VH-VL binders against Uncharacterized protein AF_1119. Designs and how they scored, part 7

Target 1, 118 residues: Uncharacterized protein AF_1119, of Archaeoglobus fulgidus (o29146)
Amino acid sequence: VYFSMKGNIDVIEDAISVSPASFSIDIAKGAHYVKEVKVKNSGGEAEIYFEDIVEGPDKSAIDVSFHTESGESISSSNKLRLPAGTADSPSETVIHVHIDVDDDAPTGSYAIYIHAKQ

## First folded at step 19 (VH-VL)

Design x1 (from w5 with heavy chain S106P)
Fold by ESMFold2, fold request of step 21:
Structure x1 (fold): chain C 118 residues (1-118), chain A 123 residues (1-123), chain B 115 residues (1-115)
Amino acid sequence: as target 1 above (118 residues)
Amino acid sequence: EVQLLESGGGLVQPGGSLRLSCAASGFTFNNYAMSWVRQAPGKGLEWVSSIRDSGGKTWYADSVKGRFTISRDNSKNTLYLQMNSLRAEDTAVYYCAKVGYKYSGPRWGMDVWGQGTTVTVSS
Amino acid sequence: QAVLTQPASLSASPGASASLTCTLRSGINVGDYRIYWYQQKPGSPPQYLLRYKSDSDKQQGSGVPSRFSGSKDASANAGILLISGLQSEDEADYYCMIWHSSAYVFGGGTKLTVL
């Protein structure tokens, strides 16, 4: 049995964008999902991290984490370095959004809200 | 070879504090969640606390919430448990354990355990 | 009612099989859970044996003989650890564990005696 989850990524900094900025996943109890997100930087070198808010029938049943493509954890104490870019040639950095679903997650609609921060 | 070595156990009075350490080697510490599990004399296993690979999220058993703090120093490959307001019921062998699924928090079982360190809370 | 219930003791003969049960309380379904099994010998830390959710979602612990296997009895709402070809070294305490309500939950353990 699957149930739905949607994610939205909000980036305040005008020189930084993400692709995709939203996603949908049919999730199952006890499963682990990985969503690839590209971070583009058209400005000077930056360091960022991500925060999430989970909404749904049981927000504690969903765990979200952020990793580099090689698996290194991204956090406020281990930020993602974004190389400098320009409007014509933005830098691109791939991240993975990892989503763990508890074995006992109640069925229903879940939403993840992700905010990129410096 | 994955190794986990606990230290910092000892005799402490009720209301006292103690800090446990767990030195990890033989694996990429930063990729795995870690747990503390305890066992009172002659009793079964009781989960105490877990911390995700980044250290950014923690989980606690109800019996220790507000008194114990799990933490990790990924630069030193070390897991910690700060235990405050200790009670006689906290007397146990405390095991450090590695969660067996990388890039994750808990939810997956512990696949490697340390030898344990003994905490005795007695007047 | 405890989340996981295991019989306190079980005896079996060398060469026979032992079937250790881990029963989930009413209101939760064994079919949803990965069930982890641990062996603990006196004076030693627990050792991971295996996990089982289904035949397509299971794992044998490193160095654990294939005579240890996991399964489920849906009608009893229970996970099962089967140990075939019992040896004296299999005398130990056996714990089941699940992740439930944002916590690791252990059963009370079964002391297996090999006569």
Scores: ipSAE 0.601, ipTM 0.884, lowest interface PAE 1.5, mean pLDDT 91
Fold by OpenDDE, look of step 20:
Structure x1 (fold): chain C 118 residues (1-118), chain A 123 residues (1-123), chain B 115 residues (1-115)
Amino acid sequence: as target 1 above (118 residues)
Amino acid sequence: EVQLLESGGGLVQPGGSLRLSCAASGFTFNNYAMSWVRQAPGKGLEWVSSIRDSGGKTWYADSVKGRFTISRDNSKNTLYLQMNSLRAEDTAVYYCAKVGYKYSGPRWGMDVWGQGTTVTVSS
Amino acid sequence: QAVLTQPASLSASPGASASLTCTLRSGINVGDYRIYWYQQKPGSPPQYLLRYKSDSDKQQGSGVPSRFSGSKDASANAGILLISGLQSEDEADYYCMIWHSSAYVFGGGTKLTVL
């Protein structure tokens, strides 16, 4: 299943949302980009990590990683802890999405889709 | 000061196994991709394997795929290389190397190298 | 067929300039790639010298003298390491490297002799 085909990004828990859940970048060859993403939690405390889908001229030329504001890597083996929140007052956590572009990556617009998992 | 110290090298018979370690200090280990590069006696440099900062992605040279496994323990600031089914052509000095760009995969150069550890595969 | 080709050896006199070439195979445009250069002396590990993609995208390794510089020759499809004011301690092996097709690729190395 591709996020772009569905037009929506499924989140494991309805209480957790990622914003933006997707974005596009016009790349430069050999560049490194950082995108700030906000994670909201309207439920109980949770631990999550992220998966990405890259679409564009050559998705293999793009490498995506997720980090806390302090620089700690977020992965399935090192999950992000989200504070509890409510519908009226959701907790907000900022993460940084780092994007590496190969030197010989075809130029153009690439779309990155982010999926939160527990 | 950034420092990398390899260990685990030694003499092993063909078909044997060996596990290399690399102790890192002087930088935030879990923010950098790491690599192994080897050099056979009197030969040039050959990339072996790389692993991203989180450990979630790995890359291997075709010559070692299926036999070598790169891993890391960020809590111990240590990089590993498990080498199985060793061959004579695996004989080399194995260097641990730090990728020179923070929060990146192994798409940037290696800016710091260890002193290396010697692996000899011989009957 | 090798991705990166370096001459096996080069000799130059003290005080002269040495130009080390790293030629990319046809079909791979040197202008796209960031070229990394390493120096290795006998019995020592490689040392990072510099990286060069363009004049606006280059970096000198920590403690590396300014007499080491990177450039490109588009007509030759090659990266170039220039060592000006050659000194006896510059005698070493020099390797170029790129990230290509999800792998690090090294040149065969050039042995620089200072005579």
Scores: ipSAE 0.853, ipTM 0.923, lowest interface PAE 0.5, mean pLDDT 95
Fold by ESMFold2, last read:
Structure x1 (fold): chain C 118 residues (1-118), chain A 123 residues (1-123), chain B 115 residues (1-115)
Amino acid sequence: as target 1 above (118 residues)
Amino acid sequence: EVQLLESGGGLVQPGGSLRLSCAASGFTFNNYAMSWVRQAPGKGLEWVSSIRDSGGKTWYADSVKGRFTISRDNSKNTLYLQMNSLRAEDTAVYYCAKVGYKYSGPRWGMDVWGQGTTVTVSS
Amino acid sequence: QAVLTQPASLSASPGASASLTCTLRSGINVGDYRIYWYQQKPGSPPQYLLRYKSDSDKQQGSGVPSRFSGSKDASANAGILLISGLQSEDEADYYCMIWHSSAYVFGGGTKLTVL
């Protein structure tokens, strides 16, 4: 099993970006993978959370979750605060994207799309 | 020490409803997925439902889909199971269980179990 | 066919070893799975013993004696719980479990009697 992460941030302003915007990984059945992602904010303070969309041979075989660098879960009930920044000095906030692959995941190509929400 | 304490069991007629609670202590509740597992009298273990650490995704056994709803309140360190349209076959001890891997959904095993709460469904 | 099959009972002598099997149905391969093992004594909740996928991917439960160990028999498509140096306190029901098809699946359990 391999899959590519395609970063897709649905922002209300052009001030929020994700680094890296995409990546590809090869990952085995039953694996747990962690990807560090930077969220940059060049505008006013914001609070966001993330949702994922999985495409592939068996969408249910992939579980994605979002955490702060310290490990706190990010959700609509516990949003990530993005401090205000400027174009010359954007604020940066690190998140960890955890990806769990079922032991019996069908072999094939998977794609994971991540959307930021307010 | 990690502790899980279930409550809310009781006697109910078929078609009725109950809400189970599980009070958690001794660990960072919001970092772990949680499960409900039940055991009918004299029978084996049957998984019921799981919820990821964030609360944003849930999983259900086919036998309870559409009737049971798992939820959590991370500010209160509490796991819930709302059970509707109860049937005699739902009679069991219901265990709250912690999934033993941080920052994930289920699929990792449950490493700590509560003492259970008894649900009896009979007319 | 059940996803996991365990013998209903097993007897063994004090000081001997017991091998408890957890057989996966045809069509799925024990090599792919982490096999979880639980002990349950009468009137008590289950207790986590260990998990085993391979020697590089295994875990002993907290406070579980090293005389409990996991392995696999690939030719039988089975997970194995080995209990060496059997003691009277090891009398219990033993369940295996896997994550399969987006569900936790338990075996039917084995009642171990130490005679």
Scores: ipSAE 0.458, ipTM 0.837, lowest interface PAE 2.3, mean pLDDT 88
Fold by OpenDDE, last read:
Structure x1 (fold): chain C 118 residues (1-118), chain A 123 residues (1-123), chain B 115 residues (1-115)
Amino acid sequence: as target 1 above (118 residues)
Amino acid sequence: EVQLLESGGGLVQPGGSLRLSCAASGFTFNNYAMSWVRQAPGKGLEWVSSIRDSGGKTWYADSVKGRFTISRDNSKNTLYLQMNSLRAEDTAVYYCAKVGYKYSGPRWGMDVWGQGTTVTVSS
Amino acid sequence: QAVLTQPASLSASPGASASLTCTLRSGINVGDYRIYWYQQKPGSPPQYLLRYKSDSDKQQGSGVPSRFSGSKDASANAGILLISGLQSEDEADYYCMIWHSSAYVFGGGTKLTVL
């Protein structure tokens, strides 16, 4: 069974942007999905982490995690370091958003709201 | 070779506390969720708790909520279980177990188990 | 009442096939779940055998003989562990497990005797 899930990523820092800022995927019960996201920094060196809010029939049936390209977990206790960059030459850092869906997840429309924080 | 080694078990009175540890080796510890599962003498397996690879999310069985706390130190490749307000029914061999899917939560099964450490709660 | 139900015991002869069942309670569909199987011998921790959701979604544990296989019986709403060419060393307790309602749930276990 497939259903649609929408992801939205917001960044509070003016010098930091993400690509893509939003995505839509078809997701199946019991599936594991990985979304690659590029984080650009046009300012000084920074440390950030991500928080997610899941909306849908059962938010507990969805698990979201964040990892560096090398596989290190990103959290408030282990923040992602972004190298300094400029508007003309921004630094680029790749992260992976991992999404797990329970086998018994109710069907319906789901949304994941992701916020980047310092 | 993936190895898990539990320690910290022992004899305690009802209402007492214990802290279990699980030393992990042979795999990238911080990329896997971890779990505790217990087995009372002559009984079946009962899941106790699980924790995300980052430590940012935890799950508990109803039977231990509010009394047990799962945590991890990824810099030491160690999993912990703080057990407070222990009861006789908590008597069991406690196993630490590795979740069998990289970068995923405990929704996936456990593929490697330690040898276990014995906890006995008795007056 | 229990989410997963397993027969307490099962006996079979060497060389024969043994089918261990893991029945899900009414209201939840076995077709939705990955069923995990574990083997436990006396004095030892459980060992992961395999997982089975469908023929296109299954995994064999490392070092687990091919004579162990998973399947489902939709009519019985049950997961099945099939052990073909039964050997004396297969005598053990077998547990099924699923992830359900944000928790790991184990069956009561089946004691398999090889006689």
Scores: ipSAE 0.894, ipTM 0.951, lowest interface PAE 0.5, mean pLDDT 96
Fold by OpenDDE, fold request of step 21:
Structure x1 (fold): chain C 118 residues (1-118), chain A 123 residues (1-123), chain B 115 residues (1-115)
Amino acid sequence: as target 1 above (118 residues)
Amino acid sequence: EVQLLESGGGLVQPGGSLRLSCAASGFTFNNYAMSWVRQAPGKGLEWVSSIRDSGGKTWYADSVKGRFTISRDNSKNTLYLQMNSLRAEDTAVYYCAKVGYKYSGPRWGMDVWGQGTTVTVSS
Amino acid sequence: QAVLTQPASLSASPGASASLTCTLRSGINVGDYRIYWYQQKPGSPPQYLLRYKSDSDKQQGSGVPSRFSGSKDASANAGILLISGLQSEDEADYYCMIWHSSAYVFGGGTKLTVL
């Protein structure tokens, strides 16, 4: 049985928030997981992408990717556009975080951290 | 129908360079990781390289690290393999292959293969 | 020493069953891995046959006859490709593959001859 520590999502934008800020997954060798994350923007229009940091017995055994609901990849070369919003009416954008676990992933606790960057 | 069509193979001298292309159709190319696998004459299959759907991550066999570069142009549905410092042992049929799991990396098997393109490295 | 070892050749009669083995080296447990099988006929690229990790985690390739099935032999630390009702068109090279240590690893392949 494999357990994962909560992954934390850090957003480098005061007007941008992510929900949930962290999540936990139960890791199984060879599994593929999909997590839904909501990005809120209370400021002007912005373009962001995500970076992941994996901690655990073998970070190379975990692969994380980011996609829009329509399936478009989110990267530094293809950033996610966040519509403008206000404090009273923030814009909300849903993304999918895909997580692959290798068959030979060592047992132990893993943590996945997601950082949103402009 | 999923289709992969390799091109760019040919005869090259040791130390030379060659760039392979793979034209993909019949599926959402930018949602799948892609791989190159080669087969020397009369030999078995050897994985060469893989690339994430976004192009942001790449993987290489030790035998080609530092010499080969995998890349992709999702706007053109095309996969590439830049091969530099070619050696005789690089002689093989090079296959383009689609990873069989959407939105996933190369952890998953390759479910569709192209017909291959032949690379011959000889003086 | 090789991660995956396959016998070089195997012969069987039409209508019989052929069991192709893919033995994992000591130190890695076959139970952990999803094993992929490929068929390659002369002058053709490899064709995906099936994947097998367990009875609850397996997949048949599109258009692949049901007489092709995957299993494991834990005692032998091996993946097994079973071809029942062997037909002449099954004569081909068969490769097993796994994802191991951040790399695809293929077996050496087995040449199956249908006598």
Scores: ipSAE 0.858, ipTM 0.929, lowest interface PAE 0.5, mean pLDDT 94

Design x1 (from w5 with heavy chain S106P)
Fold by ESMFold2, last read:
Structure x1 (fold): chain C 118 residues (1-118), chain A 123 residues (1-123), chain B 115 residues (1-115)
Amino acid sequence: as target 1 above (118 residues)
Amino acid sequence: EVQLLESGGGLVQPGGSLRLSCAASGFTFNNYAMSWVRQAPGKGLEWVSSIRDSGGKTWYADSVKGRFTISRDNSKNTLYLQMNSLRAEDTAVYYCAKVGYKYSGPRWGMDVWGQGTTVTVSS
Amino acid sequence: QAVLTQPASLSASPGASASLTCTLRSGINVGDYRIYWYQQKPGSPPQYLLRYKSDSDKQQGSGVPSRFSGSKDASANAGILLISGLQSEDEADYYCMIWHSSAYVFGGGTKLTVL
């Protein structure tokens, strides 16, 4: 009936973590999904963006984008500012991961791999 | 309320170049994907190109791939189409269109269209 | 092997109903797609009418009268635009559209004549 998708967010910066670090979605053809992700920063001010890799029967049938809570797109040319925090009091910044599925997406298993970058 | 106004059309010889603009108002431009759709005289509608809300991803019809470049300037609420290596077959009215779903790619339909600008490619 | 096929023309009387079809080619299933419908009058840009995937996934365009509706005929693999109570101003070209293989694809259009 449905096929599924798993997302995994890989953060290589020690002072920065995300919650959740992975997610699973039962996807439908032609659907639009939004996943809320919290980014915590226990270090100095930072700027980051995200890159994705889609795997599955047809990677072009899935489109992933990253937005601030207010809707502004996050990219290498418009990075997300993370306020400074501490180990005892990390800053928190909410982002939304948008996932669009084509009407003609082939049935099968899909995976999204997300990397936070500076 | 929502308005799209194309400009930059005109007469150009084969092999020439032209840049179309589309001024947008009445909505939050940076939340929506945008498209160009053309219509040759007496013919039907043909999709040309689309661009994401951020400008970070673009899609092209095979007939224009490698010759046309879609772009946007979100600070100016403006969509562009750079048209190079023009051919007689590119003669058409070019419409700017707004995709009708926020934060989505182009795969949702266009809900608002501009008036169009005419491009004529002739010797 | 066009992705979408529409009849070139259709005629109907004022007050009658017109049923405009948009047939998908063999190998793709109309049930998967949102079918978008556009009206175009001479000298004017296209106007969004409605989209239809199912009764729970449909949308009427802004200001579009309820006498315009969408449906599907699964046995014909076709989307349908129904126009009830035809009026003279309904005389126009009508296009269907889908998103298919990472592209917007339009049908060839149907010229509706109201006589």
Scores: ipSAE 0.521, ipTM 0.857, lowest interface PAE 1.9, mean pLDDT 89
Fold by OpenDDE, last read:
Structure x1 (fold): chain C 118 residues (1-118), chain A 123 residues (1-123), chain B 115 residues (1-115)
Amino acid sequence: as target 1 above (118 residues)
Amino acid sequence: EVQLLESGGGLVQPGGSLRLSCAASGFTFNNYAMSWVRQAPGKGLEWVSSIRDSGGKTWYADSVKGRFTISRDNSKNTLYLQMNSLRAEDTAVYYCAKVGYKYSGPRWGMDVWGQGTTVTVSS
Amino acid sequence: QAVLTQPASLSASPGASASLTCTLRSGINVGDYRIYWYQQKPGSPPQYLLRYKSDSDKQQGSGVPSRFSGSKDASANAGILLISGLQSEDEADYYCMIWHSSAYVFGGGTKLTVL
């Protein structure tokens, strides 16, 4: 049985953007998913981390984490370094959004709101 | 070889405090959630607490909420359990355990266990 | 009332098969859960044996003999650990476990005696 999950990534800084900024996946109970996201920086060197808010029938049934492509965890205590870039040549950094779904997650529509912070 | 080595167990009086440590080796520690599981003398296994690989999220059994704090230092490959307001029923062997799924939270089973450290709470 | 219920003890002869049950309480469906099994011998920590959610979603622990296998009995709402060709070294306590309501939940354990 599959059910819907929507992801939305919001970045407050004008010089930083993400691709995709939103995504949709069909999820199954007890599964682990990885979504690749590219973070572009058209400004000076920056450090950011991500916070998530889960909405749905049971938000505790969903767990979200963020990692670099090499597997390093991204958090407020271990921020992601973004190289400097320009509007014409933005730097690109790949991150992985890891999503765990509980075995007993209620069926329904879920949403993950992700915010990038300095 | 994956290894987990617990330490810090001992004898304490009710209401006392104790801090357990777990030294991890043989795997990328900062990519795995970790857990504490205890076993009272002659009893079964009881989950105590778990922590995300980043340390940003924690989970606790109702029996220890507000009294125990799980934490980790990924730079030292070490897991901790701060135990306050200890009770007689907290007496047990405390095992450090590795969650068996990379980059995941404590929803997956624990695939490697330490030898355990004994905590005795008695007057 | 307990989330997971295991029989306290089970006895079987060498060479025989032993089926250890892990019954889920009413209201939760065994089909939804990935069930983990652990073996514990006296004076030793638990050892991971295997996990089983379905035939397409199962995993054997490293170094665990193939004579250990997991399955489910939907009619009994139970997970099953099957030990074929029972050996004396299989005498131990066996625990089942699931992730339920944002917590790890263990069964009470079954003491397996090899006669």
Scores: ipSAE 0.897, ipTM 0.952, lowest interface PAE 0.5, mean pLDDT 96
Fold by OpenDDE, look of step 19:
Structure x1 (fold): chain C 118 residues (1-118), chain A 123 residues (1-123), chain B 115 residues (1-115)
Amino acid sequence: as target 1 above (118 residues)
Amino acid sequence: EVQLLESGGGLVQPGGSLRLSCAASGFTFNNYAMSWVRQAPGKGLEWVSSIRDSGGKTWYADSVKGRFTISRDNSKNTLYLQMNSLRAEDTAVYYCAKVGYKYSGPRWGMDVWGQGTTVTVSS
Amino acid sequence: QAVLTQPASLSASPGASASLTCTLRSGINVGDYRIYWYQQKPGSPPQYLLRYKSDSDKQQGSGVPSRFSGSKDASANAGILLISGLQSEDEADYYCMIWHSSAYVFGGGTKLTVL
């Protein structure tokens, strides 16, 4: 699991999982992509936000953001509230990952890694 | 109807400070990146700064980096531009503008502009 | 040296067609970029006209007449704003714009006079 060894993230990942936690895209210059991601919580109620790591020819050519299904932005200042769940019955919340690509972004395959933070 | 209304412009001395505001209505403010663009008297358009919908990321023109700060209060549907260390060359009409693509950063054009507010920097 | 270059002025007669050019600096390919066009009349803020990347990737601003259209000239490395059936109210300054190197870049603008 990506970033599973980092501080407070270890605690969150014990109960919270993101699926997919990563994905690859062959970009089109100037494109806007939307990826659906599911967040499962098998623990108590939690408030989280997301961080991303981009790998590819030019990381700066990719801009990633996170939104609820209703369109509200998710950030450290506006965290996503996850309902409580159990191991046998985890809660599931859907988010949208929006990806902007610069017009002159180098072509190729880019990988985006997502992890949750409390 | 989408509407943007700038305020806060005025006359200031070189080295002074000024804070501009932009009141937004008619659209879901927190779903759009916003920008400031200025126009000196008799000159063309110059981009100043942009801010992500969440406020978590900002962009600045080299000419204003370190002096200007863009921010927003999504609960008040308001965009701000704090201008410090003002110079004569900062004299311009300042427009706030809405980015024309929902849920995106300022990689898309600006589709709605305010009427502008005038900033004059002079001794 | 400038990223975007526009002619300072252009004149055309009513009913004629006007082609406004936005030339990109050598080294950056016009085919990669969405070109945004804005119209500004005296004493007014700029108004969004349209964006054009390709025939399959273009958008007309709300309320903008169909006689305004975008295109590109690859040989000239330029974006083009075409105004057909020119009317007196089309007299204005026209600016092109792109997103480049994490910044908005405007052309110097073209003053269009309708004779």
Scores: ipSAE 0.850, ipTM 0.924, lowest interface PAE 0.5, mean pLDDT 94
Fold by ESMFold2, fold request of step 21:
Structure x1 (fold): chain C 118 residues (1-118), chain A 123 residues (1-123), chain B 115 residues (1-115)
Amino acid sequence: as target 1 above (118 residues)
Amino acid sequence: EVQLLESGGGLVQPGGSLRLSCAASGFTFNNYAMSWVRQAPGKGLEWVSSIRDSGGKTWYADSVKGRFTISRDNSKNTLYLQMNSLRAEDTAVYYCAKVGYKYSGPRWGMDVWGQGTTVTVSS
Amino acid sequence: QAVLTQPASLSASPGASASLTCTLRSGINVGDYRIYWYQQKPGSPPQYLLRYKSDSDKQQGSGVPSRFSGSKDASANAGILLISGLQSEDEADYYCMIWHSSAYVFGGGTKLTVL
């Protein structure tokens, strides 16, 4: 491994939480990483998707995408459906955050900011 | 058996437009990024464009940026290339290609290629 | 200077070995890259042969014989495609490829003649 990367997931709605909300990875050039994130919903049924912003020496050297546990892509045109839940019994939905690192990614500190949107 | 079949090539005048299609079968199309690669007569291979598995992100060679648009319809297992403002230098065989690493964007090599469709730009 | 440089042609005898080079320009390091290799025969599309980054990070293409192998020459800043036991059907154009600066980049290709 050559450098580090930190990710942060911002969820605006109080009824929706994620675990983990942040992560750190020692990344290598040309590698593909998958981070499992659990989405809990204690409110009414919702549909969400995710957007990312990459910060670092070369923002284009990192590609982030979001998938269901079965591998289906999550996007504004194919949103993730969150079943309704309660504070005592929140619904749980697993997603995978895929992170691709370019072969020529410059060394240094990278950060990924992920925003859940409706 | 993975199969890619390009269509939509033909003769077009400079400044014209053409839309290429690539029909995919034998694999789960929406799990893979896809690319267009072209080859001018007597020349080597030149990458044109790629699109990630969801269709939400696209990449273009500088030579086609702003003129070509890659897209996909995952419900129809079909990749497209809309080519506008065509130039003589766009004359080539255009290959559809599958990226060989699922749940990813481009960066991994193309492992299956179609037979190609020929685009000729001349007046 | 082109990103990838391949010799335009190479000749070798049946049964011998051919070593095809793919040299990266100065300023980028072959050690960082997966080097992909493609074979193309006249009138046909390219076919994936293999990729090589290291002995622990490599892949043989489906149905590609083990007499095709990849390596690197770090001192020459080059990827290497070795074809052992040359056969007449190995006569083809060979391209290397990398992902560089958010783009796929191909070498100019080497025409291998078996005679």
Scores: ipSAE 0.564, ipTM 0.876, lowest interface PAE 1.7, mean pLDDT 91

